# Ledger of designs, part 13: VH-VL binders against q9vne2r244to415

Target 1, 172 residues: q9vne2r244to415
Amino acid sequence: KLHKAQASQEAKRELQQALIDDINDEKPYNEITSDIKDFSQRTNIPDHEIIVIIWSTIMSLGEWNKKEELVTDQAVRHLKNYCPLLQAFASTDRSELALILKVQEFCYENMNFMKAFQKIILLFYKTEVLSEEIILRWYKEGHSNKGKMHFLEQMRKFVEWLQSAEEESESE
Short names: E, the ipSAE of ESMFold2; O, the ipSAE of OpenDDE; V2, 0.75 times the mean of E and O plus 0.25 times the DockQ between their complexes.

## First folded at step 7 (VH-VL; framework fv_socazolimab)

Design v1 (at its last look DockQ between E and O 0.03; V2 from the best seeds 0.00; counts 0 for: pae E 6.1 > 2, unsure alone 72.7 < 75, placed apart)
Fold by ESMFold2, look of step 7:
Structure v1 (fold): chain C 172 residues (1-172), chain A 120 residues (1-120), chain B 109 residues (1-109)
Amino acid sequence: as target 1 above (172 residues)
Amino acid sequence: EVQLVESGAEVKKPGSSVKVSCKASGGTFSYYAISWVRQAPGQGLEWMGGIIPIFGEANYAQKFQGRVTITADESTSTAYMELSSLRSEDTAVYYCARDSEGWFDYMDVWGQGTTVTVSS
Amino acid sequence: QSALTQPASVSGSLGQSVTISCTGSSSDVGGYNYVSWYQQHPGKAPNLMIYEVSKRSGVSNRFSGSKSGNTASLTISGLQAEDEADYYCSSYAGSNTYVFGGGTKLTVL
């Protein structure tokens, strides 16, 4: 009979290290996904916590430029390599929203990334890590207070584009 | 450093078509807004249309709708503008330009311009 | 009716200041219009000078932008011979479109 256990900080550290080891071993992303799913089941860590750990680990592997214009391009190229891994754990509305909120927090806390937020979200939209529905929900009501005026303004035209496409679909 | 390099000058006869290329180097091409802007001799700048490569859809100024096709090839980081049914009034320099923020707010990098001459 | 109106020409003496205006025909073209200024010398591509009052990197401090209501202004102080050029304002025109003003020829006397 299976017993439920709460995730611990030590389990999260172990997951982070296991992910780093898999990346350094250059495992295919589908094998990395399987390893993380096995770990998640053993430790009962839900997908919305897993995806945040994946994000944090992936970003810790970068050597980031201090100039905003250079770091944004660098971040997009870096993250593109890991979109399949992120997508595998963006399985629910909650996990997708957790990812957006973590990206918002990261860009706010790392000032050289302040202008990178929109391009990262566009990447995740294009690669189907994030759905239109969840991006619109984040914009309308799901965002945090961290730099909200800045990030909402940054996203305005993209959101307007999404809302126009949604309206067109309903009309046709 | 991002650069835009356009294809060479063209001399065309009325009724034909021209296709100008714009190759981007550096940066992340898919997230740019690429505009095409023309300038007839002695005249001002005229926005023709543009594309955001990640979306693959182009927007056009109403004046050019139906005669201009704007496309982007992400694999080669190249945008294209094709103008059909050329007339002498289409004689101009054709520029491509980029907005690094991706939404047609400004154009911070310009190609060198491509002179298209329509003459019988 | 999104249109940008500029004077056809302006002139100023060496060492003085000039201001070039750019007036929109409507205040309801998008909620956040970004007015930009471009300088174009003969035979060359336009060059971005000002993006919504922010000076582009490498642009002389003699160039400044401002915006009030439906009017944007480019001010050039300490006029020099190389400032003689055509100047264009531009703005987002809604629906993912863009518009230029008609251009202003600056003559340095």
Scores: ipSAE 0.040, ipTM 0.625, lowest interface PAE 6.1, mean pLDDT 84
Fold by OpenDDE, look of step 7:
Structure v1 (fold): chain C 172 residues (1-172), chain A 120 residues (1-120), chain B 109 residues (1-109)
Amino acid sequence: as target 1 above (172 residues)
Amino acid sequence: EVQLVESGAEVKKPGSSVKVSCKASGGTFSYYAISWVRQAPGQGLEWMGGIIPIFGEANYAQKFQGRVTITADESTSTAYMELSSLRSEDTAVYYCARDSEGWFDYMDVWGQGTTVTVSS
Amino acid sequence: QSALTQPASVSGSLGQSVTISCTGSSSDVGGYNYVSWYQQHPGKAPNLMIYEVSKRSGVSNRFSGSKSGNTASLTISGLQAEDEADYYCSSYAGSNTYVFGGGTKLTVL
């Protein structure tokens, strides 16, 4: 069991490095996606773990401003470039939820990102990285306790909007 | 197709305030950035500020900070720009514009403009 | 925020090419890849021509955008009479703000 766990960790590290290298080499995202998929199949790393590794990797590549207001915009713009890659692995409800939880955790652990959460989630919604269903699930029951009150309050208006938009679509 | 329709021309006295409206139609309103840009006669474009309605907080150019208020009503898909302490130099055409990306990247949809004349 | 620097005017003959420069700083043009170009005819609202430095917004392939350092450029090839207009560059300037250039009047001879 220990050996298997170690092997898994090593595989994750290898994946992260490979991803960094591909990004630094300006490899097209479709090729990067293919490489990651091949790697996933070879190592049996599930998509919900892959997407977390991708998130962590792309966030590690950013040189972040220390000012909260600046880093929020910086983060959104940085992430926008990688949305196609994230989308490719946000293929299941589990992977989407894993991503949103990882974003929550990241924003909680990095204090300057506390206000960035709602904007990042909105970005991912707009780019179809995250579905409405999973966002609502996260909001209702799937959220982490880390910064719970802050992030739920931050997302309140967006969630209300999502709910209202669905009602309008059903009435038409 | 998204369209922006602005309110009619205004004539104001110095020291007064003006509030211009911008109604959006043909698409989602809440999470796209609306900017206000003015143009004085014979002059260039000047960005005043903007808002993403769902977030409720507006951003302003430093020049207009404290004098301009930008708001949005999601229920009516309408953005507002209020400029106070009007001066003759505020005489201009005021445009609202939308960013289809929603993050203040560019302005691809424009209103028809509202002429505001400030005269004694 | 200081306006981006554009030439006040440029001119070209029909069929020729012209380039309009837009110079900013590392806090705007040089700091981001969010430069946009707008065309404005007299008495009309501006029209987006180029966004994100080089992407065309449904306009003719005669219009192209580029950037080097703190300077963005709009090139118009094969000048036509209808190209006569004012052109404005804009850039994201951080903190969800824009900055515009002073504008360039293009005359087609």
Scores: ipSAE 0.695, ipTM 0.884, lowest interface PAE 0.8, mean pLDDT 93
ESMFold2 (binder alone), look of step 7: mean pLDDT 86; pTM 0.902

Design v5 (at its last look DockQ between E and O 0.36; V2 from the best seeds 0.00; counts 0 for: pae E 5.7 > 2, unsure alone 71.0 < 75)
Fold by ESMFold2, look of step 7:
Structure v5 (fold): chain C 172 residues (1-172), chain A 120 residues (1-120), chain B 109 residues (1-109)
Amino acid sequence: as target 1 above (172 residues)
Amino acid sequence: EVQLVESGAEVKKPGSSVKVSCKASGGTFSDYAISWVRQAPGQGLEWMGGIIPIFGEANYAQKFQGRVTITADESTSTAYMELSSLRSEDTAVYYCARDYEGWFDYMDVWGQGTTVTVSS
Amino acid sequence: QSALTQPASVSGSLGQSVTISCTGSSSDVGSYNYVSWYQQHPGKAPNLMIYEVSKRSGVSNRFSGSKSGNTASLTISGLQAEDEADYYCSSYTSSSTWVFGGGTKLTVL
């Protein structure tokens, strides 16, 4: 069981490097998606683990501004370029939730990104990487203590806007 | 880079309606959240409602619910605010303003304002 | 009257400092609500100056924002004649609305 776990971790590192190489080669995202799917099938890595690796790899490629007010816009622009790739692996509720939780962890652990969480999630909603259903589920349930109250309050404005607009439309 | 240009001043009779346009240039209009804020002569700023064009969703201040309709046309990058059942106290300057990316933090770009006068 | 309370007027002499307060409930101003500040000269549209405690790009370092408890503050140091204007605070509230303070008329003496 240990040997299988070690081989799986080696496969994940290989996936990350292959992804970096594909991005540096400027491959079309549909081709990158196919490469990752082939790798996933060969190594039995599920989509909810794949999407976290994609996120981590994409963020490792950025040269981030240290100023909080500048890094949020920089991050949103950077991530917007990769939304098609992320979307391809946001295939299940589990993979979407894994992405939200990974973004939460990243923002919590990187102080210049602490206020970027809501903006990143909004980007993923706008580009259909994350569904409203899963965002609301994360909002209500949550499984992490990593600054959760701060991130819940960031999301409150967005969640209330969506709930108010839906209620208004139905009551028309 | 981003600019908001509103339609021209209007004089209206009580009981009628007015529709003000707000044309955006620069940036990606579908990502804009547009708010409408009015200011009566000598008075403060009052939020009326807003819309995020890509969501197609408008929200309204309680004071104006039932009288205000806010819409957006992505093909022309234009938001609209229509206020019905006009009264003299609706005489004001009406501003459109961008809620930056729909983040609900601040309004960074404002139109020049449209004066609506409601008189006999 | 607005849910955000500002003094109706403040004054200061050229070169001095003035502080404008904006007080509301914890749901309107508290630690999870960002407060923004707008300057409005007569006949002009409002202009964003401060977002929470951060300055908008291009705003003079004479302008600063702070927040403590349910009170946000705009401080203008080194007062100049062109600072004479109306100043509004604003936040997005728990009632799915934007609210503005009643406005503060700054007079530079």
Scores: ipSAE 0.084, ipTM 0.657, lowest interface PAE 5.7, mean pLDDT 84
Fold by OpenDDE, look of step 7:
Structure v5 (fold): chain C 172 residues (1-172), chain A 120 residues (1-120), chain B 109 residues (1-109)
Amino acid sequence: as target 1 above (172 residues)
Amino acid sequence: EVQLVESGAEVKKPGSSVKVSCKASGGTFSDYAISWVRQAPGQGLEWMGGIIPIFGEANYAQKFQGRVTITADESTSTAYMELSSLRSEDTAVYYCARDYEGWFDYMDVWGQGTTVTVSS
Amino acid sequence: QSALTQPASVSGSLGQSVTISCTGSSSDVGSYNYVSWYQQHPGKAPNLMIYEVSKRSGVSNRFSGSKSGNTASLTISGLQAEDEADYYCSSYTSSSTWVFGGGTKLTVL
């Protein structure tokens, strides 16, 4: 059991390093996606773990501004480039929920990112990394306690908008 | 620094339509919310509606529902407000305003305003 | 939706403090912490002064905002001549819209 756990951790580290190398080598994202998929098949790492590794990796590559207002825009711009990669592994509800939780955790643990959460989620929604269903699920029951009050309040208007848009579409 | 520049003054007949533009510069247009607010002569501010460009859908005040259309063109960083079936009561200065948070939390940058006069 | 309720006018002497109230309902001011205050001088566009009830938008610390129940308040301390203007409150609503107050004319004596 311990050996298996260690092997899994080593595989995740290997994946992260491979991803960093691919990004630094400026490989096309379709090739990176293919590489990661091959790795996944070989190591049996599920998509909900892969997507978290991808998130952590791409965020580690950023040199973040300390100012809250600036880092929010910086983060969005940075993440836009990786949305196709993230989308490729947001293949299940579990994967999407894992991602949004990781984003929440990241924004909570990094003070200057506290206001960036909403913008990041909005980006992921627009680029179809995250579905409406999973965003709503996160909001209702799937959220972490880390910064719960702050992030739920921050997302309130977005959730209301999503709900209203759905009602309008049904009435037409 | 973000700036909003609106189109020029309009003079319209009752029953016609007017379309006002608001061009943003110096920022990321798609990540903001754009609101339209009007002010009749000697009167207060009135929120008409707003749009989040990245979503492409607008919210409207009930008073203007069915008569106002708000759109955004991300390629040109321009928002539009079209008001139809114009009446004399629609004579006002029309402002566009930006919300940095992107969800109509506040309006921190305003356009210069567009005067629309409706007269027979 | 109906406009938020503000006094039509308030006045104060130089150096004094004045408070402008903004009364809404449980569907706007009472339910959300998205209250903003705007200052408008004649012939000019409004300027954001306070947002989210009490946060200053790069303005003097003489301006402060608060909320209790369905009523938000803007307090201006150390009143100066340049403070003479119209002030508008606004709030997010449960209908995913914004609503403004009727505005308050502040006169500095």
Scores: ipSAE 0.023, ipTM 0.655, lowest interface PAE 4.2, mean pLDDT 90
ESMFold2 (binder alone), look of step 7: mean pLDDT 86; pTM 0.900

